# VH-VL binders against Transcription termination factor MTEF1, chloroplastic (MTERF1): the designs that were tried, part 16

Target 1, 262 residues: Transcription termination factor MTEF1, chloroplastic (MTERF1), of Arabidopsis thaliana (Mouse-ear cress) (q84x53)
Amino acid sequence: AGETSDTGILFREKLIYLQDLNVDPHKALRVNPSLRSAPISSVVSVETLLSSTGLSRPAVGRILDMFPDLLTSDPESEILPVLRFLSNEISISEQDIPKSISRCPRLLISSVDYQLRPALTFLKTLGFVGRDTITSRNTVLLVSNVERTLIPKIEYLEEGLGFTREEVAKMVVRSPALLTYSVDNNLVPKVEFFIEEMRGDVKELKRFPQYFSFSLERKIKPRHRLLKEHGILMPLSEMLKVSDGQFNHWLLELRLRSAERR
Key: E = the ipSAE of ESMFold2; O = the ipSAE of OpenDDE; V2 = 0.75 times the mean of E and O plus 0.25 times the DockQ between their complexes.

## First folded at step 5 (VH-VL)

Design X26 (from L11 with heavy chain G105D; framework fv_libivirumab)
Fold by ESMFold2-Fast, scan of step 5:
Structure X26 (fold): chain C 262 residues (1-262), chain A 124 residues (1-124), chain B 112 residues (1-112)
Amino acid sequence: as target 1 above (262 residues)
Amino acid sequence: QVQLVESGGGVVRPGRSLRLSCAASGFTFSSYGINWVRQAPGKGLEWVAIISYDGSNKYYRDSVKGRFTISRDDSKNTLYLQMNSLRTEDTAVYYCARHPYLWSDYKTYGMDVWGLGTTVTVSS
Amino acid sequence: DIVMTQSPLSLSVTPGEPASISCRSSQSLLHSNGYNYLDWYLQKPGHSPQLLIYLGSNRASGVPDRFSGSGSGTEYTLKISRVEAEDVGVYYCMQALQTPFTFGQGTKLEIK
């Protein structure tokens, strides 16, 4: 029989539109209640802007499903500035904008003035310029708050480990993922294990900052225990860069050669 | 109100020049790419040129390349079309039309605001 | 250049009856992002063109729900479910997939 009002008809059309984009309407309405009263033309405007960048329709749907608040965002004042920031200030080519967004959808809900530009300015002071400039591969660094997230990590490396700002800058430029790791849940446990159990020299962490990219429980601890059991010392890079198969083969080879001597 | 207003049309002889202006009001001019579209008397719509939101990209219909130049001055919220070496076949009403949320010059979806047009007559 | 062809070139409709206008493109307007870059415009007598439909099927702001767009690739249709006197004018399709943007030749809609 159908609806008795235009509002009811328009709401149904909105739900059908969301389903066609593979956006969960119930989740979207729960997360973003303002979607109930937003005109469908506003929702379509957001989708249209995102698709104009080169994002595929399924990719746009995935992003909107992940961040339903975008469905009622003003494209001109809230989304377009982010896209232009990536193109004009980061100098990401137009063809790479979709990849940048797909790799870090959180960029679209981040303020240019209060988040992205302050983060870029801070990262430039660390050495993310020229050949090491921010690209589509590491835009994730732009969505971390400078004061609450980035500076505490820099301070931990400077003051906690006795490194200079210049030394820390070289470390993070060499291993940008370092800035994405939790101090309490990632950096501190790995540093404590390195100093207390491995009895390592912290200067080796400056030489191999990729140390922090390896799993403490699945890779660092197991390999250290095997080396310790056999009385073997080696640089972190030799210990951690090789595959499990290569490491085990090497360890077996050393054990065999030791046994052959006596 | 969101508006585009064209001016600068007139009657000129072949080989002469005219500069058209399109004044924008009621919206953030710098956020939009803008088109020029023309219509000869009694004929259909014909796309002429587009300029990107930042002025870095410009595209033209082949018949006007080298003769027409599109430009913008965001400090004045104004779009321009410099028309040189005018021909009788350039006689038309010239409209400016904004392209909302134009991120890329190679793909767009709609011209949602149009001016009232300015008439250009090229006659001997 | 992409050539746009409209059919019919003119039609006369009794008020309240439906109308349908076809638009063909010389190549697919379906982009790799999944959208069809085909727009519909109406030019009422003595007025500037106005946007009706964009990206194949989306109604522009303020456009009545009696207007709908459909189609994909090279074949598109604009439908008016119940024609009103104010709908008189020339309808144009336009491809916005690549420059130069190109319009169809126009379809004149008249009321009987």
Scores: ipSAE 0.032, ipTM 0.578, lowest interface PAE 7.7, mean pLDDT 87

Design X39 (from L11 with light chain L55W; framework fv_libivirumab; at its last look DockQ between E and O 0.01; V2 from the best seeds 0.00; counts 0 for: pae E 6.1 > 2, placed apart)
Fold by OpenDDE, look of step 6:
Structure X39 (fold): chain C 262 residues (1-262), chain A 124 residues (1-124), chain B 112 residues (1-112)
Amino acid sequence: as target 1 above (262 residues)
Amino acid sequence: QVQLVESGGGVVRPGRSLRLSCAASGFTFSSYGINWVRQAPGKGLEWVAIISYDGSNKYYRDSVKGRFTISRDDSKNTLYLQMNSLRTEDTAVYYCARHPYLWSGYKTYGMDVWGLGTTVTVSS
Amino acid sequence: DIVMTQSPLSLSVTPGEPASISCRSSQSLLHSNGYNYLDWYLQKPGHSPQLLIYWGSNRASGVPDRFSGSGSGTEYTLKISRVEAEDVGVYYCMQALQTPFTFGQGTKLEIK
C-alpha cells in the first residue's frame, strides 16, 4: 500500500515538472509510453544536458514537447553523440549548437551513424564543403533522408530540367533550401509557370535558384501578371527580390513614363 | 581545366595483372560516376565498367567480370581498374570517362569528359 | 544486352554538304522520365572520344549547332547540316539506358 502511494506521488511530481517545462504531459505520455515508468531524474538529466548547450529553459521545453521520446533518452548514449557530431564533424561552434538544435530539433532524435553522417557524406558530394559547408542554418539537410528526400530533388533538377550535375550542385549550394522543397508541390508548379506562362528560359533558374523560395500564388504570379499587362519583361531576380512597395513604385514610374511617350 | 589522365598501361603476358589509374582534376570528383571504356586497335569503343559517385555500385561488362575490379579513392581524386588474368583480347587503349550517374542509379547526360587513354597490350 | 546498329558504317562527304548517320537500338531507349538515353560521340583521328549529343537531341557544351540529333524509341539520327574538315572521324552512338552500356559499330566520316 505504501509503495503504491509513493509511486503515485512520484508520478504526480513528474507531471508537475513537465508542466513547469511547458511540456504537455498527456501528449508526452501518449507519444512516449515509457515515460510513465521513468524516474523524474531521467527527465532532469536530459534537461540538464540540453541546457548545458546554452538552450534556454523555454527552448528546452519546446523541444521536449515536440519530441517526447527525448524525455527518456539516455543523455550519454543518445543525445551527446549528436552534439559531438555537430561539433566535431560539422564543426559547428559551441555558440551555434543551441541555434542548430533550436532550428532543427529533429537532430536530437536522429541517428548519427544511420542518418546524420550518411547525409553529410552525401551533401559533401554536392559541394557542401569548405566555405560552403553545413552551418547552423541548413542542418535540416542532415536530418533529411538521402534516398527519399534529397535525391528526388536532384533527379528532378538534372533529369527533369536537364541541368548538369555541376549546375545542380552549384544551385543547391547557393540555395540549400532547394533540397527541402517538395518536387510536386513546389518545384514542378513553379517551373511550369515559369516556362509556360512566363515563357522564361530555364537557364535563368540556374542563375537564380532563389526563385523557388518565393510564393507562386502570392508573389510570382501576381507580379508577373502585372508586368505582363504592361508589356514589361525583367529578370527574375529583379522581379522578386524587391519589396512589394518597391515593386509597386517601380511599376508606377514605368506607367508614367509610358504615358508621357504618348 | 576539367580533365582526366589515365596511367598504368603497359605490355604484359597473358594471365598477368595490371592496375590502371585515372587522375581527375578541375571538378568535384566525388560527385560523378566514372567509366572505363576501351578500344582495341582498329576497333570501336567498348564499355568496360562504371563505378558510382560513392563507390557503392559497380557494373562490369560480362567479359571482364571476375577479372577486373573498378574502384576509386576520392581523397586522391583517382579512379582505378585492377585487371587480373589478362587476355589477349583485353589489348586496347583504356579511357576513363566522367559520367553524371545519378545516385539513384539513373543516368543523366552522356560521358562529357574523357581522358587521353592509356595503352594495355597483352601478348605472349 | 541492348544491341546498337549504325548505318552507314562509312561515308564520304564533300565539304559543305550535309551528312546523316542512323542508329538503331534493339529495344526502346525512352525512359519513363521522357528522355531517350542515347548519346552520340565523335572520335577524331588520334584523339579521345568526345560527347556530341546526349538524350538523343541535346548538344553538349561547345558542340557546333551544325550537329543535331533526333529520334525516339529505337530509331535515332545524327545530322550534320554542313560538314567541315574538322568533322572527320568516327561517330558512335551509345545507349546509356542500362548496363552494360553499348556502342554502335561506329561510322567513319571522311572528306571527299
Scores: ipSAE 0.035, ipTM 0.599, lowest interface PAE 3.4, mean pLDDT 91
Fold by ESMFold2, look of step 6:
Formats: C-alpha cells, sequence, structure tokens
Structure X39 (fold): chain C 262 residues (1-262), chain A 124 residues (1-124), chain B 112 residues (1-112)
C-alpha cells in the first residue's frame, strides 16, 4: 500500500542504494524490470539476509550485480531455503557457508526442489557419500542440471571412452572437478591428444583423471614435447603433478642415467 | 501478523526466581535470533541477553551472567528467560526483540520486532 | 564493553524545524565486512521501542524519509528534517558490533 509507488525521488533513492553496493543500476533494471516497482525496503531485506551469512558487503554487492533477479526475491521463501539446504542437507558449517556462496553464487537462484536436491540425489548414486560427500568446495556440482549437463558428461566417459558406469562413478568421486569440464572444449581435445599424440592407453585416464585439470597448451603439450625429444617415458602423474622446476630436474636425472648406460 | 508476546512477569522478593516467556507468531521462529532487553522505571534501555537461531550461542550482560539463562523451544515458538537470584536492580519492563533474517547468531542489522513487555518487580 | 554516548540528552524543538542527535562510541563500529553496526531506536511515550535506522544510515521499513542517519566508525548522527508531533519520545543509539550490546543514554525529544 503506497510503498511500491515509483516517483523520481523514491526511484533515485533506489539507484543510490544500488550504486553504494556497487551494483550497476542500469544493468540491474534491464535484467530485472520488476526492480523498478519494488520498495527499497524489500531490496534491502535481500542484502540483510545475505550479510547475515557472513558475506562482506563488497561480496554481497558482487553477487547482486551478477544476479540482479535476487534484488526482488523474497528472502524467506526463495533464498533462505537454499541456505537451509546447504546447512542441513549438505552439512556445511556456518564458517563455510559464505565461502560456498562466493565460490558458486548461482546456488542462490537455484530451486532446492527442482535443481539442488535432484542434483544431490543423483550425485549420491555416483558415490558422493560418507567421506566422499559434497562439501563447500564442490557445491558447483549442485547447480548443474542432471539431465542436460551431468548425465551427458557421464555418458561421454562411458560410451565415448568405453568405461563402465561403475568405473566412471569411481573416477568422478576421486576427481569431482571432472563433472565441471566441457565435453567439447576440454574432455575431447585432451583425450584426442592423449591417444593420438601421446599414444596413451585410455585406462591411464581412468587411473589418473586429474589429467583433465591441467592446461593442454601450457603444461600437457610442452611437457610431452620435452619427454619425446629425450626419448623418455613417464606416467601421467609423474609428468603432470610436479612443478616446472621439479619436472626439469627429473628430466635431467633421467637423461644422465641414459648417458651412463650408453 | 509478526508478533512477540511476553509473559511471566510479576512481583517477587529478592533471592527468588522467575521465568519469562516470549511467544512468537507470524514468522519462522527457528530462523531468528532473539534478545531480551529491559528498562528500569524511568531509565534507559539495557540489553540483557541473546540466543542464536539454533540455540547454540547464548550471550549475557555481565550483571546477569550466572543468574539468568536464555533458552528457546522451537516446537512451541517460545523464548524463555530463567531469572534466578533476583535482585532489586533487576526490576524492569522486559522486552523480547528479534533480529531480521538471521542466518547465524547476532550478526544482524537490528531488532525489528519488539514485544509489548512484561513487568518484573523485585522488592522486599 | 563499548560505551555509547549520546548528545544532547534532551532536545526541545518547534514543530516543522530540524533536529539532530549525535552518538559516539568508545571504539569503531565499522566491521571488516564493511558494515557499521549502529542502530537508532525511538521509544514513543507508552510504547515499546521501534527501529528507525540500522547500519548507521539505512531506514527501517515504514520509517518516514524525514529521518536520516549518517556517520561511520565512532561518530554517528540522526537527523529529523522537519519534526512532527508524532516524533516525541526518547531516541537511543545502540551498537550491535559485539556483545554485550550497549545503548546510549537516550535523548528525549519534546515539542516546544
Amino acid sequence: as target 1 above (262 residues)
Amino acid sequence: QVQLVESGGGVVRPGRSLRLSCAASGFTFSSYGINWVRQAPGKGLEWVAIISYDGSNKYYRDSVKGRFTISRDDSKNTLYLQMNSLRTEDTAVYYCARHPYLWSGYKTYGMDVWGLGTTVTVSS
Amino acid sequence: DIVMTQSPLSLSVTPGEPASISCRSSQSLLHSNGYNYLDWYLQKPGHSPQLLIYWGSNRASGVPDRFSGSGSGTEYTLKISRVEAEDVGVYYCMQALQTPFTFGQGTKLEIK
């Protein structure tokens, strides 16, 4: 009653509020037209809930600038259920809640019933339970749609590489980031280089799925080139897990052994 | 309607005990931290205690530590203040007040909903 | 304990004229998260307190725009641009940075 009126003065207060939070008001109004008629008190209530999690004001502003639809969300019916899900169903501690949100702000705009819980249920079928349960570090997996994103990645590992579902489940539990990589832009190019240029056995990828976390151009290709130049065979884990300094030291040691045998 | 209603006030002699209740309605009680604030006759406001939304953290003003216990029963939407070893300086109107949208403890922007208060008189 | 000091302790104002109340804290109320944990409350005669301003400058829901808060750190000010008869009561600042939360002494606002 009267609080939703949009006059020049009331509208200007809202713009100043957004600017003070480092939210681009023109972008916010374009993305979320309902913001124009929303009372400033309703908009501030969203900041209040987010700040109560332990997020800094700059972090709150960053999140709201990234997802302006939150500015008109009802804190109790639309945002708080997400926080309760993270705390109660994922068991993320009070100290880790703001870290989880900062790592994956998209959690806040995700439906618990239609997105987060179905994703959690699916991930549990892969073995994300007990010691291997979802933590604040990998809640990004929960914002991935089961049918449109998670399953296709699993299917590529099964059908494209010839692994069983059980084998793929073990791989993704050991390396959860595997479920965040693009099939076309990450998995495929790295598999092609491994098979065609490195002449590797795909079973090594099952044993060392961390291969997909390394840069193809900045680490995989350069280190492979150096090993090939010196006629050296090295397991993926030895090749990739060490610093450039340690890798070069090992390369020199192996070359010295070859020279002594000659 | 968001509401807090205190009860359990009365007249009591020094050294005795009294339990105040604060009944909440119109909001999700288990999501909020709640305070007790008191006001002696003719005096200013004095914060007494706070309990976090899950009951795990309780903080008290020094003058009541060891004598007062704040607690909550979320199944009844009720906050309690158990006041033992009452002194004449505890005579006041006692208010309960909530913090808005509390995720954790006492880190909020202010006490947005207050009860009407209940009077405690400690005299011989 | 953080000590909160209000000035003046009493203020008599002609209706329609401005009023200003200051609040000083014994230590900074600016938290590292960027928020000032300073509230302003009004207690009208015969009523419980009501929140006016939080975080030093943000108006609570339903509070008229003639009320404004400013300041940061250790110095805060509540201003009323045009005092009305309904503004009579006692104004309190309070720090909510750390327990025990502490109020100022109060400022009684009267109409001349």
Scores: ipSAE 0.157, ipTM 0.636, lowest interface PAE 6.1, mean pLDDT 88
Fold by ESMFold2-Fast, scan of step 5:
Structure X39 (fold): chain C 262 residues (1-262), chain A 124 residues (1-124), chain B 112 residues (1-112)
Amino acid sequence: as target 1 above (262 residues)
Amino acid sequence: QVQLVESGGGVVRPGRSLRLSCAASGFTFSSYGINWVRQAPGKGLEWVAIISYDGSNKYYRDSVKGRFTISRDDSKNTLYLQMNSLRTEDTAVYYCARHPYLWSGYKTYGMDVWGLGTTVTVSS
Amino acid sequence: DIVMTQSPLSLSVTPGEPASISCRSSQSLLHSNGYNYLDWYLQKPGHSPQLLIYWGSNRASGVPDRFSGSGSGTEYTLKISRVEAEDVGVYYCMQALQTPFTFGQGTKLEIK
């Protein structure tokens, strides 16, 4: 009787169940071959735990489609510890757990003992405590490996730019997104442009670490070139914080004032 | 294998107290919220109380609030219902029934595992 | 409190014939998360209640596929496509949207 669980009608029921959740069954089976032999009751138990947090059915489906390994996870030993970590150690309110998961589904496939708790401990040493503690809005920082991802970024800011650990810590607490950016594809090109083309003082980057949140090609380069064409110098924050419309209007005003002085 | 077993029922006079127990086996008790549901002789089902998986949230039917206290001891895999100031209308079979995971403000489906019940009779 | 109303309160069915039970709630049981917080239970004579259907339409583990649930919001239906002798008992709908959880009056199903 049990030996037919992954054949014929039972397998078809599993495919229909996944389709009803808007989970691509073909993709799920390729990513998670264990799904083929797993009983449908195991898959349903995962949906039940996730929906118990307050996640909408479409949100549960999107998460399971994104991470099909969850479909065969043991809810009590693999998923529930993550939810309890968020609730008990990070102190995210029960109402905010669904938002935390939706913003960062990777939390659910991350080990509490080997990933989430070590990352939290490391972030606390950088100053993510008290008013700046990790909340539902920045749990994405918890899914980055400390040794392979977080420390190399800190080291780039320390050693590559000549900043102290204390100065880097203040920068990342002020702009946590820095820890999510690629060193080679984001940080290095923006630093090179700032130093080589803009002739900027690196010390300004630690006063305005939000510099790294702006597009190099779509915002930083175009605005710098316009300012350079008109012989205008200004702080990074003044240059980058305003909308395109506000920046263009401001340039027009400066051109008019330049004409009056001549 | 997965089961709940109630005990502690009996016959008492109005105004007296009883403590019901519900012993769980075959599942991780600490992961589940548990309900108390009662049924008066020949009548329908009536929900009484629920306790969340971690014991931090407890909810009661209005008619028992202030008289009944739900509690749990996860080290013994046991749920309790302390019933004080009992009334004749509390006469019923009392069932414990499992409710999964984070019930303390979030919605789950109802009760998938039920005990066999324990009888409470309150008569003068 | 949410009031649950079942109809009919009693029905008799010849074995192999279908049966249908309705449940109405005094307010919508469709939560903003997209789930309907309506469950169906069966209590066989002398037995504890058992879960049949949860979230309006999902069959509980071990429940035969002849049982189906449908509906949304304030109106729900439990259907048995082919009634068998073992299906006799009292059927209850219950809302799990908010405390106090409330049951319908029950529908007694008997075999002719």
Scores: ipSAE 0.335, ipTM 0.657, lowest interface PAE 4.0, mean pLDDT 88
ESMFold2 (binder alone), look of step 6: mean pLDDT 91; pTM 0.945

Design X44 (from L11 with light chain T99R; framework fv_libivirumab)
Fold by ESMFold2-Fast, scan of step 5:
Structure X44 (fold): chain C 262 residues (1-262), chain A 124 residues (1-124), chain B 112 residues (1-112)
Amino acid sequence: as target 1 above (262 residues)
Amino acid sequence: QVQLVESGGGVVRPGRSLRLSCAASGFTFSSYGINWVRQAPGKGLEWVAIISYDGSNKYYRDSVKGRFTISRDDSKNTLYLQMNSLRTEDTAVYYCARHPYLWSGYKTYGMDVWGLGTTVTVSS
Amino acid sequence: DIVMTQSPLSLSVTPGEPASISCRSSQSLLHSNGYNYLDWYLQKPGHSPQLLIYLGSNRASGVPDRFSGSGSGTEYTLKISRVEAEDVGVYYCMQALQRPFTFGQGTKLEIK
């Protein structure tokens, strides 16, 4: 008599719904096993809340695919507080909420009380206030753990390079991306290269903290090698800020002048 | 369980005022935006007004702008509609209906919880 | 304002037979986010309206699977695969894309 369980039919509905959102159902079930028993109304409620912010359907699907735990989150107690934090405490306009989330979807899986607000408080102590306050452009700083991630980076710059807390604070306010870089994989190798191979003065790193935003293997090392081969010395900002075209043009002009002498 | 209950309707002459109330129970009232929707006798549904979860955004249909004021008191889990300068065309059953999204308040798709309605009659 | 037009305005159905109601909008209800901002509501005699379908095709919690919504842009359809006696009432479509939010005229469904 063609028996099919209601549970089987409902499960198929969830798979179809997820596929319609371009969410990989198998990945989602692997990452979030609770999806197997969760009612479809739960998933729809999450999508509805996210869409109400102005996020496009593809953007909602991409976020849910990236963080399948959201599919079984309670919208009222787990997602809504994040949206309210962005609007009320960061003062991001309703129009910019979708941009903020798209730039940093991890905000949606971050606790306001245990992650976002403590991070904001810490960042304010570093000088992210007034004109330098956290905005929709740099909410990524809020998703880093203060004790395990942010403080070790500050300590490395203070103790590793001999800078004061005030000097480090000025550096990170001028180059907030510093707080997103790995100490072991980004900061240490670039400092070692600067001191040992480039024979640079650490004061220049304080004056140009954007040094750490450039690729060590693809920009810093190749440009230093070219300058060293031609006996040329220049400030880090002039070396690194210019486009490849501008750098090559400048190097070509120097080589032409050098060739004229011989 | 989850419930909305309207009150405050009655019979009133043109130009008078009434204040409708909508009492919420069984859910976290402060997390939801709420709509007022009305239905004239023998007629269809007509959207009247909406208030966001935090009360910061309020919107009205043009025919009631300047006359009706939507407000909420989250400490009492109650929504209000202050109706001034009432006209005969305001005669209707007034429903409050929970807003489907918990956040921005200017969209109202999927009104999933409705009250039983309260009757307002404006006549001479 | 966006005008919503329903057809038919009334229909009579034998129990167990299918029913179909159409809703047309004067402007596209498709938002740039990819959703169609059209809902369907049922008002049973003497009762408050109840949500059936939202955002074009999503069935509301507790609504039987015999109800389905389809369509996009300016043309939408509510289908009932097998009409039951409890389905008697007036069906309304509603657009939620633009304020003021507007309802269709309503379609009265009766049992023969």
Scores: ipSAE 0.035, ipTM 0.551, lowest interface PAE 7.4, mean pLDDT 87

Design X49 (from L11 with heavy chain S31R P100L, light chain T99Y; framework fv_libivirumab)
Fold by ESMFold2-Fast, scan of step 5:
Parts: sequence; C-alpha cells; structure tokens
Structure X49 (fold): chain C 262 residues (1-262), chain A 124 residues (1-124), chain B 112 residues (1-112)
Amino acid sequence: as target 1 above (262 residues)
Amino acid sequence: QVQLVESGGGVVRPGRSLRLSCAASGFTFSRYGINWVRQAPGKGLEWVAIISYDGSNKYYRDSVKGRFTISRDDSKNTLYLQMNSLRTEDTAVYYCARHLYLWSGYKTYGMDVWGLGTTVTVSS
Amino acid sequence: DIVMTQSPLSLSVTPGEPASISCRSSQSLLHSNGYNYLDWYLQKPGHSPQLLIYLGSNRASGVPDRFSGSGSGTEYTLKISRVEAEDVGVYYCMQALQYPFTFGQGTKLEIK
C-alpha cells in the first residue's frame, strides 16, 4: 500500500524518539515500513506497556531494535495477551515477567493461540509439570514450533538413538536445552563423537543429557584427548562439569605425583 | 605398543617360592592399578590380587592371603607377585592385567591390557 | 563373595547367526555412582583374555560393533549380532563392584 508521508517535523520527532531508545531508525524503517506513517503516540504506547512490566528503558530499546514490527503493534490486542499468558497460564510471577521477556524477546512477537499455548501443551506431555514446570528460565521452549522443530528433535532421540518416549521425556526435562539444539549441527556430531571416538554407551547419554550442552570442539574433544593420552576413563559428568582450571590442575597433580615418586 | 610381559614362572615343589615379574611398556605405569589373574589347566579365570596405582591399596583372594605379596617398582615399570608356600592348587598360567579407573573414589573396572602369561607348575 | 553365574555354558552357532550369553550376579552390581560394574572378556584358544565390554555396556577399543552388552543390577546379557569364525573362544563375565573380583564359569562359543 501507498504510504501517506508525515510532515517533516512529526517524522523528525519520531526519529528522535527512536534514537533516544537506542533503536536504529534506518533499520527499523527498512524492516517495518509502516512505521513511517504511524503516529508517535502509537509507538509511545508500545514502549509504555513494555516499561510497565518493569523492563528498563534500555532493555525496551534493545527489544524494539531487535523486533521493529513491535513499534506499530497494537498493545492491547497483540502484546498484552502474551503478558497475560505468561502470568496466568505459565504462572510466572509479576516481578519475573521482565526477566522472562529479557531472556526471550521473541515471546512478544509469538501468537498465544497458534504458538505459545500449543507449545506449552506439548511440553506438559513431556513432563514439564509441577517441580519441572516452565519458568522464566525456560520460556525459550515456548517459541519453538511443535511440528517443525520440537517433534523432530524428540524423534531423533527416540528413533535415532533407540530410546523410548518416556526415556526421551526424562532427558529433556532434566536438560531442557536439548530442545533448542540443532539435530544436524549439534546433536548428531556429539553423538557420533561419543560413540565412535569415545566408545561410549548411549545409555550414559540418558543418565547425563547435559553432555549436549558442552562445546564439542572447545571442551568435549580436548578433554577426551587428554584422558585418552593418559589412559583415564571417567563418567561424562566428572569429565565435563569441572572448570578448565580444575581439570588441568587435577591432571597436573597426577602427572607430578607420578613423576616425583622414587 | 602398550604392552605387559610376565616372567618368573617355572616348575617347583610344594612349599617352595617363586617371584613373578610383569614389565610394562608403552604407557605411564605409575597411573594404573594392575591385577594378577590366573588360570589352572583347562579351568576358568580366577582373580588373584590387585595393587592400586600408588601402591597404597592391595587386595587378595582368600586362598593366597598371607602367602602371596603384590608389589610394584614404578622406577622400573615393573609389577611383582612374591609367591611363598606354594601349593599344588596354585598351578596355573599367571597373567598380569592393567585396569582402568574412575577418577572418583578409586573405583576400578575393565582390564584392557593383558600379558601373554607365565606358567607356574607346583608338583612333587 | 559375589557369585557370577553364566548361561549357557556352551553354544554352537552357524556363521552369520546371532548369539546371546547371560550373566547373573548374586547381588546388584549397580554402584551409587550410577555404573554397573560388570565386564565381559573373550579368551580365544591359546590366547590371553581380551576385554570386550566394560561397565555393563561400553565396548572396549577395537571391539567390533556386532558386540553389545546390556543389563543392570543382577541380570546382564552379551549379544553378538552376527557371529564370525574369529569369535570362537570362551566368554567370561566379571564383577568389579567389590573385592574379591569374581568371574563367571565361562561360556564356550563354537561354530557349526
């Protein structure tokens, strides 16, 4: 559609407002062309609603810079329902809403009816209930499409590794980040290294699903090489949970004790 | 090139003594606990003794307690089994075998490197 | 002492066919650290024993993927998906949960 041009003064006031929020005006206008004709009062209303949750002005600016489509969203019909979903259906306390949004700004552009609620329902079937319910720390799982993203990951763990649905459910509840990892770029390479190079039993991955949260190149491979060189085997949790300093100090101590024996 | 080589076996009369040696090469000997496992002619495997990587812990099967002593000399990369008061039932091939360990609590498992064995025959 | 019991004590298989060996312990081999302290060894005729499986289900270095170990607590199984001529020998399970370490009686695998 053709846009009606703002007067030069009104448009400039809008640009100044965006700059004050540390929103890149050129990027925002490129991503959201409707912003050019939107009244400044509409943009202010969005900022006001987000700030009312307890988000700092710089945090609001970062969110709006990341998702410029929010600048022309209707607060009551497009944003407020997400906030109410988090407080009423997820039961995130009012004071933790800002943390939830800051950790996952994509929540604000996600449909409650077509994305967030279906995802929550699916996650509950996996065991994200009671003590393991979705919290402000795990809201990133709510913005993942069930059919295109979540189910394929579950199917990889179930069918690709020979795990039952119950076993997979226990794994993802214990390590929710599993549902955020790429099958091709994260899960498959780490499984192949574990089986082929580490000669590991896939059952250990069920006992320590946090394995997938560690860097393959920066932590898993280097530590395995050091242990292999020294003929040491240890549970994945002992191998990976300690800091680099602690791991290296332990190896140094073993080496020094061995060398200094007479 | 990781290798264990046993020696010191032979034919002896009951009541005599033998000292078995197990020479290690190709790995850092001082980091591993080592087992002695024996096999009587035509019989199954029988665990005899173990020594921890630092020599502080030693365990034996009951039938050899007080007669056999396991020891190590890390400066020579060598494990020993001193066998005193030998009995006819001690007749067997004796293997030394290195075992893997978990870094927590000195739990041991998996004997991944074995020697070729040395034969001990106790007969009159 | 922990008693280890293997079944069967002998089996004959046609090359390419599967084989299964069971091992039962007189008490649980599951440690508080989450591992089952059950190892499997193969002794080929005239050779030293060699490690096949450690801590219940982990294949030792160089062991073909046709070998697998399973089980927990007091019941364990070693499976060979496709038996080959080189697999002939005596298979032993061993517990390393407590001293003295104890072996099963051995299972002799022969080819028809």
Scores: ipSAE 0.000, ipTM 0.375, lowest interface PAE 23.4, mean pLDDT 86

Design X50 (from L11 with heavy chain S52W K107R, light chain T99Y; framework fv_libivirumab)
Fold by ESMFold2-Fast, scan of step 5:
Structure X50 (fold): chain C 262 residues (1-262), chain A 124 residues (1-124), chain B 112 residues (1-112)
Amino acid sequence: as target 1 above (262 residues)
Amino acid sequence: QVQLVESGGGVVRPGRSLRLSCAASGFTFSSYGINWVRQAPGKGLEWVAIIWYDGSNKYYRDSVKGRFTISRDDSKNTLYLQMNSLRTEDTAVYYCARHPYLWSGYRTYGMDVWGLGTTVTVSS
Amino acid sequence: DIVMTQSPLSLSVTPGEPASISCRSSQSLLHSNGYNYLDWYLQKPGHSPQLLIYLGSNRASGVPDRFSGSGSGTEYTLKISRVEAEDVGVYYCMQALQYPFTFGQGTKLEIK
C-alpha cells in the first residue's frame, strides 16, 4: 500500500539525527540499507523505546551503532517482546533492565521464540533454577545457540575432563562464565596447562571451575611459576582469587613456614 | 505500597501562579512517566500534561501551552506543575497519574496509579 | 486533536443486568503496531479515577472478569456482564494514540 518517500531533506535530517546519537551513518547505511528509505519517525520510535527503559542517550547510541538493524526494527513486534521476556520470564526487576541490556546488547536482536526461550529452557535443565536462576548478570548465556554453542562446551567439559553430565552441570552453575568461553581459545589451553605443566588433579577443576575465568598468560602461568620456583603447593582458589599483593604476602608466609621446617 | 500524593492547590486570582507537587512512594519514580489530569467541578476528566521518565519529552494540551510547565526532581521522587497566568477555566481538581511500564512510553498501559487530587480555584 | 464521543451519557440499570457503553473516535486509534490506543477509566463518587481497560481489550490488574473491552479503529465498547452496586460511577474512554490525550465526555452509571 503506501510507501514512505525519503527526500534529500528528510535524508539529511536522518543523518544529523544519527550523528547526534553518535551513530556512524555510513556504517549504519552499509549494514542496514533499509535505513535509507525508512522514515525518521521509525528511528525515533526505537530510540524512544530504548531510552524509556532507563538507558542513557549515549548508551542507546552505542547500541544502535553496534546493531544498526535495530534502527528499522518495529519496536512493538521485535524489541518489546525481548523486554517483556526479561521482565516476565526471567523476572528481572525493571530497574535492572537497562543494566541487562547494557551488559548484553545482543539480547535486543535475539528472537524470543527461537533463541532466548530455548536457551533459558536448556539452562534450567543444567540447574539454573531457584537461587541459581538467570539474573541480570547472566543474560549473556541466553544469546548463545544451544545446539551450536552451549552443548559443545558441555560435551568438551564432560569428555575432555572425564566428568559426568551432572558434575559438569554443577560446574557451570557455580561458574556460568564457562559457557561464554571459547573451547579452542580458552578452555583447551587452560586445561592442557593445568594437566601438563601444573600436574593438577582434574577433580580440583570440578571444585573450582572459576579457574577458567583467569588469564592464562597474565595470572595462571606467572603465579604457578612462582609457586613452583619455591616448592610450594596450594589450592587453585588460594592461588588465583587474591590480588597480586595478597598473593605475594601468602608466598612470603609460606616461604617462612618452609624455612622453619628446614 | 505504591502511592502518589498531590499538594500545592489553593485559591488564587486570575493572572497569578501556583506550583503543584506530586510526591511518589513505593516504586522507582525515575523509571516512570507521569501525567497531570484535571477535573473541573461537575465536569469530566481533562488531560493536561505528561513528562516522560527521562524528563526530555514533555507534552501539553493546547490551552495550557506557554503557561504551564511540567518538571520532575528524581532525587526527591517529586513531580511538579508550574501554573502561570492562571484563568478561571483552570479551576479544577488536579490529579497526578503514573504512566506504567518504563520500557515503552509509546505503548501506554493506561494510568494505573492516581493520587487523591489537589484543588485549584481561580476566582476573582 | 482527536475527539472522543461517548454514548449514552447516562444509563440506569438494575443489579445483575448487563450494561454497554460506546466510545467513538474522530480518527482511527489503530496504530501500525497492531494496538488500539483506547483506555477505559471508572471514577466512583468521591474517588479518584481508576484504570479498567487498556489498549482496547486488556483488563487492568484487579479488575473483575465481568468487565470487557472490545472494538477497533474508531468504534469501541465497554461491557459489564452483570452490574453490581459497586460499579456506580462515571466511565470515561481515553485515546492515547497521540498528544494531547483526550477523554470522552463520560457516561454516568446509576442503579435503579
Scores: ipSAE 0.000, ipTM 0.388, lowest interface PAE 16.2, mean pLDDT 85

